# Designs tried in a protein design chat: VHH binders against FAS-associated factor 2 (Faf2). Part 22

Target 1, 346 residues: FAS-associated factor 2 (Faf2), of Rattus norvegicus (Rat) (q5bk32)
Amino acid sequence: MLPFRFTYYTILDIFRFALRFIRPDPRSRVTDPVGDIVSFMHSFEEKYGRAHPVFYQGTYSQALSDAKRELRFLLVYLHGDDHQDSDEFCRNALCAPEVISLINSRMLFWACSTNKPEGYRVSQALRENTYPFLAMIMLKDRRMTVVGRLEGLIQPDDLINQLTFIMDANQTYLVSERLEREERNQTQVLRQQQDEAYLASLRADQEKERKKREERERKRRKEEEVQQQKLAEERRRQNLQEEKERKLECLPPEPSPDDPDSVKIIFKLPNDSRVERRFHFSQSLTVIHDFLFSLKESPEKFQIEANFPRRVLPCVPSEEWPNPPTLQEAGLSHTEVLFVQDLTDE
Below, E stands for the ipSAE of ESMFold2; O stands for the ipSAE of ESMFold2 at other seeds; V2 stands for 0.75 times the mean of E and O plus 0.25 times the DockQ between their complexes.

## First folded at step 8 (VHH; framework vhh_3k1k_2)

Design c2 (from a2 with G50S; at its last look DockQ between E and O 0.43; V2 from the best seeds 0.45)
Fold by ESMFold2, look of step 8:
Structure c2 (fold): chain B 346 residues (1-346), chain A 124 residues (1-124)
Amino acid sequence: as target 1 above (346 residues)
Amino acid sequence: QVQLVESGGALVQPGGSLRLSCAASGFTVSTYDMRWYRQAPGKEREWVASISSEGGSTSYEDSVKGRFTISRDDARNTVYLQMNSLKPEDTAVYYCAAYTIEHSGDTIYEYDYWGQGTQVTVSS
């Protein structure tokens, strides 16, 4: 349905173009609404002096929002630049010290010229009939409401009386709303405090549980260490026994007593028992160590001493003795007594 | 159908920066007062920043002045909140809102549309 769309957009485009020519009012295009308020303030000060109510420096919408949030009255002044009574009102009513004090202490004050775009927009919304114009706006029954309108020239004492009357007649609505907000806030604070206490209790319980788990883990780790130590000790003892058996099987045969190169050695063990065995002069001293190691009753670590002269025999390869000597090279006699010293605890 | 969708919320360190986006559909962002609010757990929503309709005038809550900047991109129909020098107290769900008013006699009707929010967390 392309021809229909073409016709529709063409007509709409012509309408938009024509509408551009029938809206010539420059005030309808708000380009700098805060600038409009600041410009009015500066013009006001130039004409009437610096002693005036504090102007709200923001848009009308912002002023409404702030008044609602803070539960304050909003006084709106629309300035008719060309109206004959505007100068008299500004000089003699708005700038009166008592009026300044009232406005500054009890309300937000928003003011703008209706010749400026922001003021023009507010003028179209408030629909004033004459100048000077004031409107009082406040939160009433959950809605921002114009609760008073003052139109025409008014003397400062009458202005104070009328503003005060409007405020007194409506103050109860603001007080009620403040109480309702405070009640809601106190409920939220109580809930927050209850939630914080609950979370603190939960964190304390979690920390206690974590400490219990850490203690349980420490106990489990200690028990595992003990078990591993027991198993390691059992393996070590088993390995030692197997090595003793291996050495026993690898020992050279005992020489005949009739062998002229036979050496009879009596070993005195640390438990005062003695063991004797014959060796051959040509054998390495390692055979002596291997024999003693193969004995079930021998220490796990030991050294072998001869006592006449007193000396430690190098029966195990070491840095000093990489190749242990033979029994002959060590100077042993045909009959020897050797002492086995326990090194296990050293 | 008016809809607002926030994005850009993240976890950030104190002193860091984030840029939140609010994409609008069903209306033009320049025709409404666009606002950012935030809500920390257990607290009421609080106003953070506003950009006015048509004029682009900005305003800020006192605690964020100089640190946050609200802006508008009419071509993308999107509103942004640039957040610099973030503090742990800035932690909250951030909501984009469109606000307008209509007068009928002495009654001022307020209309607001809300996004679903985006989480911002500032934590060491």
Scores: ipSAE 0.458, ipTM 0.690, lowest interface PAE 1.5, mean pLDDT 84
Fold by ESMFold2 at other seeds, look of step 8:
Structure c2 (fold): chain B 346 residues (1-346), chain A 124 residues (1-124)
Amino acid sequence: as target 1 above (346 residues)
Amino acid sequence: QVQLVESGGALVQPGGSLRLSCAASGFTVSTYDMRWYRQAPGKEREWVASISSEGGSTSYEDSVKGRFTISRDDARNTVYLQMNSLKPEDTAVYYCAAYTIEHSGDTIYEYDYWGQGTQVTVSS
């Protein structure tokens, strides 16, 4: 025979287990959770005054998230409106100046009435046994954890001692997590700085190679320009030589010494050499220029001067002499000495 | 089975508007803190907006405040993000997320559920 007490609690346990699966949502549904927090704060101020700890103005979920992010303790107060000790606790403990200072300096403080939907939801989660009720929550072992519970009426001095004891017993977990987060942040900053330095080094290497390539191209262009100048100069010299050969072929024949109209001219060249040739009085002075131009020893550009009187003979067409005169028209004698002056810079 | 499906992402001109939808199944959106996040190419995911469980308290990241509005339609079990005055900097994949907590003894468990994201592109 099974004991009645065993059978009774086993059946009740099965029944309570079954009720968990079919039990409807809590009768109290949260419709304005921030409003519930604000309404408690206003009710608190009306009943107990404005000297109180700073209330966290947000949902329980938001308070947990902020405490986790900031690595702070979260103190949760659940107010039992109908409990005989609630008024004394609020007036004597929560409003005590030293309690206010402790709470404001060391923790986030979330408070709500359990008659309000948000407070009721938190009550169902924390499962308090009596009022006043306080819970201390912090990040411990990678999870938000309730690390202390205070239930029942407590005097200000005892409250300070108990809260301080809970915080001191658990402070090392927060310090360790803060140090670990700082270490990870500094590692990320260092890695980013190393990546930036690497990219800067790559850009410097690329710029160095670009400047080296530009230097090689600049040298190559200079060499090409010099080569082009040499080729152009060679073509100019070749053209000049061809023109000298053409003029030589087109020269009129030298008159016989027996010709009564012949003129013997002795040319003094800039190199102090002398060249003699006979011309005909009827020939244009251009023949003299063409003869001298065809000579290998003649300057590239020159003019011809006579002495007595000293003058430049118009042997090439000019604005002053469009059609150069004949030897006779220029007044040359049957024997003449002419001077060739180098004008190559013109 | 919890599922979040984002929709409404598109290519838009600067200054344009777009409304993103996040349809939830397997839970009611009023029992969760619903959030929008975005992730631009080569950047980390960043928070954009939140609407609290039941009661609908909203909060926004500074760069979108006044331009974006988060809202919830409990009848359709859907969360919306109305995006106005869009800028090229808003180009990203937008994710819908649901956040909730569960107490087990003294331990508090946190749950995040995520959608697959929807692409928003603002031309430059």
Scores: ipSAE 0.451, ipTM 0.648, lowest interface PAE 1.5, mean pLDDT 84
ESMFold2 (binder alone), look of step 8: mean pLDDT 83; pTM 0.826

Design c3 (from a2 with S57Y; at its last look DockQ between E and O 0.53; V2 from the best seeds 0.47)
Fold by ESMFold2 at other seeds, look of step 8:
Structure c3 (fold): chain B 346 residues (1-346), chain A 124 residues (1-124)
Amino acid sequence: as target 1 above (346 residues)
Amino acid sequence: QVQLVESGGALVQPGGSLRLSCAASGFTVSTYDMRWYRQAPGKEREWVAGISSEGGYTSYEDSVKGRFTISRDDARNTVYLQMNSLKPEDTAVYYCAAYTIEHSGDTIYEYDYWGQGTQVTVSS
């Protein structure tokens, strides 16, 4: 509807018009701040020559940071392109050899036109009243502080005197901060040395404990090996004794002396003792071996010899005699002397 | 709420490379000076590299010039530190910081926001 639409457009038009008055100045949006600085430097050289103080090549924020870090004065120059005194100041004061020497030796020098976004931003922050404008900034009581402001045309000799006065009045604050930084550095170096000593001691203690654990483990392994060897030796001796007992129990009975098929054998043992036993002619020679093995005094390994003729009797299975013969088959007489030869070390 | 989150720290051999990332939230990285700092054990935190608000001007500490590169990705609101030819002396916790200033009369107030840090270790 026409009344509603008319009111709506009119109110919107008034609102859009009012909104234009609150739009920020285009210079408030800084898009290339280093370009603004370099542009000013080039314009300065075109207008006034190449003999000038060294310009800081960076943003205002970077210049502040560098001045703080290096404990130097920062001189800020804001150039009013349209101000009647700007050309005279630049030509006669900033380009004066003694001014150049003072600025280059004692301070960082940041300069920009207030027609450029970076310069305008600094202008809004420093709130200069007129041009030429200089501000001296330094670290004072742990805070960057404007310690001097120079506004309006000033002659080179007066500029030198004013800058020197400002610096001399404030130099003790920089000395104090320099001392504080040195004290902090010395404390941190000492703490670092203490930390390094502690870590070295800790590494040594850990290495010592590791060596102790390795030694204990090595001893334990050795003890286990010795114990296993002792148990294996005990088991071997038990097995041997059980074998001797088993053979004794399995021996056939000794034949009576009156048995016509009995053989009386006298065994001469390696320890010079003699043992007698009767056997039956039908028995295998293995019975002779089993009898001798069952004796407590017999060697663990032995062989049995007859002497006339001298021969080794095959009393255990071997490659030459897989089935040991009977006493009859071996040609033994009713009375025999046999010799037991110890083979334990062979 | 302003927040900076670093990532990309790792263990690397000498001569190796790493890229650190700093993701920002609660502000636009192009409106603050963005900086990388590092702190080795027992030493003060030291500035390493910076990229200016708007315009992207970069600066570096002398010992890292030619080896480190700071960059900004406005689309991802992220700042990077590309570290090449790493040395054992580069071992430190690396912090991302956002920096701005405010004038009040003759006093200049400095404000910075810090991330939690990311560990970079260079060893053989």
Scores: ipSAE 0.469, ipTM 0.679, lowest interface PAE 1.4, mean pLDDT 84
Fold by ESMFold2, look of step 8:
Structure c3 (fold): chain B 346 residues (1-346), chain A 124 residues (1-124)
Amino acid sequence: as target 1 above (346 residues)
Amino acid sequence: QVQLVESGGALVQPGGSLRLSCAASGFTVSTYDMRWYRQAPGKEREWVAGISSEGGYTSYEDSVKGRFTISRDDARNTVYLQMNSLKPEDTAVYYCAAYTIEHSGDTIYEYDYWGQGTQVTVSS
């Protein structure tokens, strides 16, 4: 017997050893780490109900990163599916309202079964001795650090006390880091506000200078416009005077008082002055206009009116009088008083 | 030695799209948690997106969800950030980072490896 049984067990042991090299632990292949976490969350809800702490939905390394960034405690729960105390812990401790409130308000909560690859990887890193297992992790002395470990079945009141003790013993490290980060942020915000205020002031100054340049240009343009108007008016007056001189040179000579066709006309000007001149009955009324136009005291535009009957004499060619009549055709007497009406502003 | 080289940063119009690349050497991109960060002038560097080691789980900052997509090409050892519907607020230097941790007792050692960054500007 002994040799047969000895060799059988020895060969079988060698076969089992060789099989381990060919068939590694299935949990060593992490192919869907988030799936591992989500499957635990769904399994938890099916077995223990929906009243539970909020599970972090992400990988262990992401939970560590978020806890560091947010300066929060990270509570890690490793679930032993086949351990006799796991169901009791989940139902009575994790689902207890006071435990839920503590975890949700004070920490991030990452949980996974060690039967799943992601949970198994964390188990190999944390090296728990028994289940249920909790680890508290936080930023301490500039490194993420496991600051507490709870192993074995624990009642909800004791769990609260122990988690609170761990947090109170280590809270000073997080508070100090939060204050330092807030101080740096306030300094950066203040400098940003000061820079923005400076740029806003500079922009306001540039806009004021632009408006000032526009006002100076407007004043300069108005000055040029006034000067141009002055020059144009002077040129107009000069042209008018030259035209008056030309008309004076072209006037027919004044008839002798002894000429039987001589007409003496007394003109009442708008300035209440009067001017006398003799004309010939055969002359066109245009000669009257030309004479009055040649006077320095005459308006630039005027019309000539007779009284008894009151009428405007057609001394300038118009649409209804293309050929102004002669003094005789207009019915003027040998002595006549005519009124000059100023039309310059009309 | 771990090296990360970003590329693809450019000037784009609002609403436009851009693809950033991060070529890695000295390690396989599937073995590290790969991340994109961005830093606008005068602000702290902020996390934008991540893709986990093996398994390829992706996560995003809330302001970029639905617009940005992180992906990995194991054959080219490269990580990408596809940025769609770009906004002026997305203007920043974008950094690729490789992240891993190692437990030693109760101490967790973090290893961050960073690229030099690539500039993204979103402007009319």
Scores: ipSAE 0.429, ipTM 0.669, lowest interface PAE 1.7, mean pLDDT 84
ESMFold2 (binder alone), look of step 8: mean pLDDT 84; pTM 0.833

Design c4 (at its last look DockQ between E and O 0.26; V2 from the best seeds 0.00; counts 0 for: pae O 18.7 > 2)
Fold by ESMFold2, look of step 8:
Structure c4 (fold): chain B 346 residues (1-346), chain A 123 residues (1-123)
Amino acid sequence: as target 1 above (346 residues)
Amino acid sequence: QVQLVESGGALVQPGGSLRLSCAASGFTVSTYDMRWYRQAPGKEREWVAGISSEGGSTSYEDSVKGRFTISRDDARNTVYLQMNSLKPEDTAVYYCAAYTIEHSGDTIYEDYWGQGTQVTVSS
């Protein structure tokens, strides 16, 4: 729609015009501070040559941090591109061999143009009055401190004298801090060694306790195993006794002594005891085995022997005698002596 | 003691939003230029956004203009970074910093930095 479109564009133009009045100084926005320093170095080399002090390649904040960490002087140069004395200072003083040697051997050197954002921010912080401008910065009383300012054109011999004077006046602060750092480092190493010794002794003590714990556990397990074996043997004995009682209850009654088919058998047990019982000639020999098994004093494994002639009676089903014979079929007399042979340990 | 503590870093989907906080103690955030930086693995730390002291002027890296907004809350002494329309290339550790290169006479104040908070934009 035509009225809406016309109004919209006109309003946008008004907004764009108003925005122009609040735009800040472009140098206030620091967007590529390392680039600002590298740019200055390249511009310096193009204008004045490659014989110059080594430029610190990093931000002002990085240069301050490195100077603090390394306990070195930091020389800061702010370049005024439009100042009439800047070219003379760079060409004559900074490029002088003795100045280069002093700066390279004694200090970090940070330089930037005040027309670049990083240099401008440092300019706002250092607040120089004229160019060329140098500031000497070092760690003093635990803070980075400006300890000298040089403003205006200076000849190379005077620059050397002024920088040397500033450094000599302040060198003892760096020496003192260097000694204090060495003492703290030695103390920290000693504490680390003491901590390591403590941890080693603790680990040794923990290993001793672990071994004691394992020994107690092994002893407990052995004692429990022995007790379980005793209980298992007791259960086995009880089961055997119950089986003996069951067989006793199932035995046929003893025949009367008056019964003409009665057989009186005298058993001689392995413990030299003697047991008598009457059986019927029609009964299976298994009755003899069941009777003997029901006795508390009989062996768990045994065989039954007759003498004259010596023979083993088939009282239990076997491959040779699947159905044990009767007493009559085995040829027993009305009175018989049988021997019980212990087979338990075979 | 001066401290900056970032929080709010998380895993988000592309196109998502996230708000980072930077809580300050030991100084007042409105006194200093406050900045956000980020560092992706294998890259140098780069400036992302800034908010000036008094006046509150904001500035942004070109790749985040229109998507990120820096602000501060003087009552909570906290600086925020609202990140909208997040992209996988925004994945980085984000750091809050106070720009404090000021000289009071001969004394120089250093920049303060936070510990960082991880922002991950995946898929």
Scores: ipSAE 0.022, ipTM 0.337, lowest interface PAE 5.4, mean pLDDT 82
Fold by ESMFold2 at other seeds, look of step 8:
Structure c4 (fold): chain B 346 residues (1-346), chain A 123 residues (1-123)
Amino acid sequence: as target 1 above (346 residues)
Amino acid sequence: QVQLVESGGALVQPGGSLRLSCAASGFTVSTYDMRWYRQAPGKEREWVAGISSEGGSTSYEDSVKGRFTISRDDARNTVYLQMNSLKPEDTAVYYCAAYTIEHSGDTIYEDYWGQGTQVTVSS
């Protein structure tokens, strides 16, 4: 006994086999699949009239997808343009009123010429042997399956009987799939409810933690502001003390009491103390301010008033007095009493 | 097990562009007819574009011709949809699908679908 048999092929057979790789059938390339369907529908109506089963207006793949999704039967008709029985079948069977009614009521109907690329592709899948050709397709065991093939000329009454038989024999598979989908839908609804409850709980927990974090950050910012204010106040006091020391060291010396241009000024401070100092008539009033500022007991901000006549002395440069006058120019006498007014709270 | 995963959907202003990706596992994208579909809220799913297993012929719905381009990257096992000049009417969930015509007995073309990616075109 031999384990297998080798078959000799002619050189011509090898050549024809090789040519298929470089000369593909032009129908195998689908460029306008919906156009192929619409073109067939229009040609059908022109040849056989408008009384016909409703054609599915879409690709074969779309028809399969819709049949699968809707759990419906799909009837596929492949039209053989050159076959002698095609015209009789179309006129006498497909266009029969009872056939039209059956097809329209119970199934999707897809049809195309096998001379068109879309029809040729379906022909390669369904492997029809002759025309007219019908295939019944439905979802069976999780796959779109051909459950009936009708080939050759058939009378309308026999067509109805055979299509009905095929559908009745296979209806239970569609019922079973419908039940399984309902079970999956119920499980999906429960899962969605559980997910929504989980996300709501998670969101609530995150909101609580966010509020805790905001309160801690707010408290931290307040503490930082207090520390910054304390440091700024310490710096201000240091600068003030250093400025008072600088002014004290830069004061001109007191004139001798025997100096004829000496001015003795008695300052009445807000703390009830009195301070005396001699100045020179040629000195600017700024010397008076600098002297009082250098005293540890003086207010941080003050003004200086004279009496007889009562007036505020311009001892500090201002917009109204950019250059304070001398003691002589301000009209001070050899002995003056000046009052220091505290302005710190203004 | 076959998986298709779409990505790249976003909110885009009118006239903008997006590129959608469809990553496949469990098969090679060049061995199937790969297609893009879209479904606007409350509407039926409609075919947008396809690329053939037979050397990459492309086809387009009339409303997207000249604006959308389908392509295939064998090295990444991914199909793309380049969408230019987007209009508010293009707002939909976009699905990638794989199809073949089975040449075996009573087995026929199987549809494989991704979960979809949302494209929104609005101001």
Scores: ipSAE 0.000, ipTM 0.155, lowest interface PAE 18.7, mean pLDDT 80
ESMFold2 (binder alone), look of step 8: mean pLDDT 79; pTM 0.795

Design c5 (at its last look DockQ between E and O 0.05; V2 from the best seeds 0.00; counts 0 for: pae E 14.3 > 2, placed apart)
Fold by ESMFold2, look of step 8:
Structure c5 (fold): chain B 346 residues (1-346), chain A 122 residues (1-122)
Amino acid sequence: as target 1 above (346 residues)
Amino acid sequence: QVQLVESGGALVQPGGSLRLSCAASGFTVSTYDMRWYRQAPGKEREWVAGISSEGGSTSYEDSVKGRFTISRDDARNTVYLQMNSLKPEDTAVYYCAAYTIEHSGDTIYEYWGQGTQVTVSS
């Protein structure tokens, strides 16, 4: 079961909402609420003079919000433009110097004509019976509450007395609320400090774990890199071995020593060993390179030099020698000593 | 322009959850008692939940107690309705309402939103 207070207002809220559709008043649509208040202030000054209480220049909602935040009384005046007592009240009561002083010193003062949309909306909520109409509003028991209503013409001395009475009867609620706000603020600040300390500790723990994770990932990345280098070197070594075997199998046969175009070449390798093989004068120098490459003891990269005139033999295709010459074209004799120079590190 | 605008209504499966938002523009929610209402097709609008203007006192219709939670974020000028364990009978247009002043008698000042549709079906 719901509390009676909420259930009662719920039923009334629905009924009031439905009644709006039966006979809409043009004033029900508020398009410029601040303009309504400024318009009233301007009209007031034209009719009654510039000596008046300070008007709150803002919407009714803004005035309520400021009164709540500042723990101040809000005095609401609804002006009946066509009521016979409105002019007398404004001139004789609101503009009285002691009334002005009281209102300016102790409360916020919001005023509007009920012929303006903003004033009419407030009139529908406050349901005044006659004009002039005043309501005193304040924060009471955690709700903005109407704590006094003044309806009908009232003289300035009586207005002062009644406003003072309403405020004095309710001032202790504002003091109590101020103390409760201080208590809640102190509790909230303490909890925020405790929560921030916990979150800081949690962030520190998360940062520590993040750094551990990053270090593990760094180690794993380094290990992967080392493994990839190892695999690449093994693959390179295997490819080299396979190429040497392929070249050995593709070598042309040695010519007979009796062949007049036979060339006997003695190779001096970088390790000072000697290797001898016969070639044919018509063969390309590439055959010499392929033979030496097929030897297990040969460097990975080498060049071949002759010593009779000292020269490097073009045994591999290059930009300068796309088609290496034959042994005869290179000027080799029937017996030749060639030197193998190691270029592996270059 | 002065208004309340509901959002977050959607189609959801039974047992699911949904959070409705009610944002105010042109006025400050913090001074108001805020309420949620709903209206199913062909039914009267009914009260669902309320939250007071200060201190955050909440109240709920019996059929939604323990499933719905009303909350308020005055800094964002917004009221929320968290709806859990939704049932087909929760299907309705949900309205947000603001009541500015506690009154003696029959009058209150109120703002209403345009509503947001919540549908719970398989």
Scores: ipSAE 0.000, ipTM 0.280, lowest interface PAE 14.3, mean pLDDT 81
Fold by ESMFold2 at other seeds, look of step 8:
Structure c5 (fold): chain B 346 residues (1-346), chain A 122 residues (1-122)
Amino acid sequence: as target 1 above (346 residues)
Amino acid sequence: QVQLVESGGALVQPGGSLRLSCAASGFTVSTYDMRWYRQAPGKEREWVAGISSEGGSTSYEDSVKGRFTISRDDARNTVYLQMNSLKPEDTAVYYCAAYTIEHSGDTIYEYWGQGTQVTVSS
């Protein structure tokens, strides 16, 4: 048998442990808050008919937000399903034609059963003492404020009088807020217009900066092209000079003046200078071109012309003359004057 | 002294995701109805999502259902808005708001954060 003191604390410990599993009211658990409102509306219509004030179809927070946005009164009805007076209130007061007209014309109407999680949450916030319960809510001093509470059974004429009294007592707060909103809206419109102008100017500036970047990049690319062309031109000039030196060293020896097969040719260069050289009748006209090309004075590209008969001598292989003829075959005499025509621009 | 501070707003590409945070001080987020609102340039503020006080029930505006998820972390006293499959139409300043009835049961308080900018473009 266990000691009494041990048994007593053990029993209390078990009881204390069981109390730790006391859970919050199940109505505070996650549920469908819009569904709570819709289910109340359908239940209301089953019990009391379809002639009723228009229910706000949304959460309590949504109803508050809409009432604030529209500067309207919000009437909140908390339905006590188990309360003796709930059926009479709904049937005889809330569904009275004059009450329906007042509520539909002057306010938003949100209703829910306190047995549903959404209604229970609102019940805990509004802390009603009995049912039926009504609260009138509106924007006052920049806050949504309960400006009237009606608790207990009330006749339709008294309900109209009380709701009207609450609205009349508080209407000036809504008028004041409408005036303040109009002032702020006018300021907002002006600021929006200024912001739109600023954004348009910013976009224009960004496009100008983008165009500047494109111009800078294009200039850089053109500068790179010019530098590449300059380097290519410099190398081309160097290659040309090297080729002129190579041709000079490969020229056949100049024939003696006493050689009976020698041809003395006087070349008239484009710079009005003249150059003389002897050639052999058996040599190809290419020797003439190679000699002239080897001269420092010669154009980079040229052709050679005889004057009588006037003709261009085929000194370089071409489509028409793949193998240039000899001086003899070209009909040159022992003494000739040939003209060098500058073709560098062609 | 109640303060709400939003964070997590950024520039994202369409189809991207963001998580917004709303850290509360001066009150416990589980005792307030916490809501996210947004305001696009030139438009009125619109409700986006909400999470109920103490019950944790969530609700969403039709255009964001299935894409946005509101949640809260009571240990960090913070409310989150997970935004997935973002669209250019979601571009706005996002505000966190707290709604509750004062202790007397007669005044409903609305507290707002400063907002965080979400931009969906490219």
Scores: ipSAE 0.015, ipTM 0.510, lowest interface PAE 6.8, mean pLDDT 82
ESMFold2 (binder alone), look of step 8: mean pLDDT 82; pTM 0.818

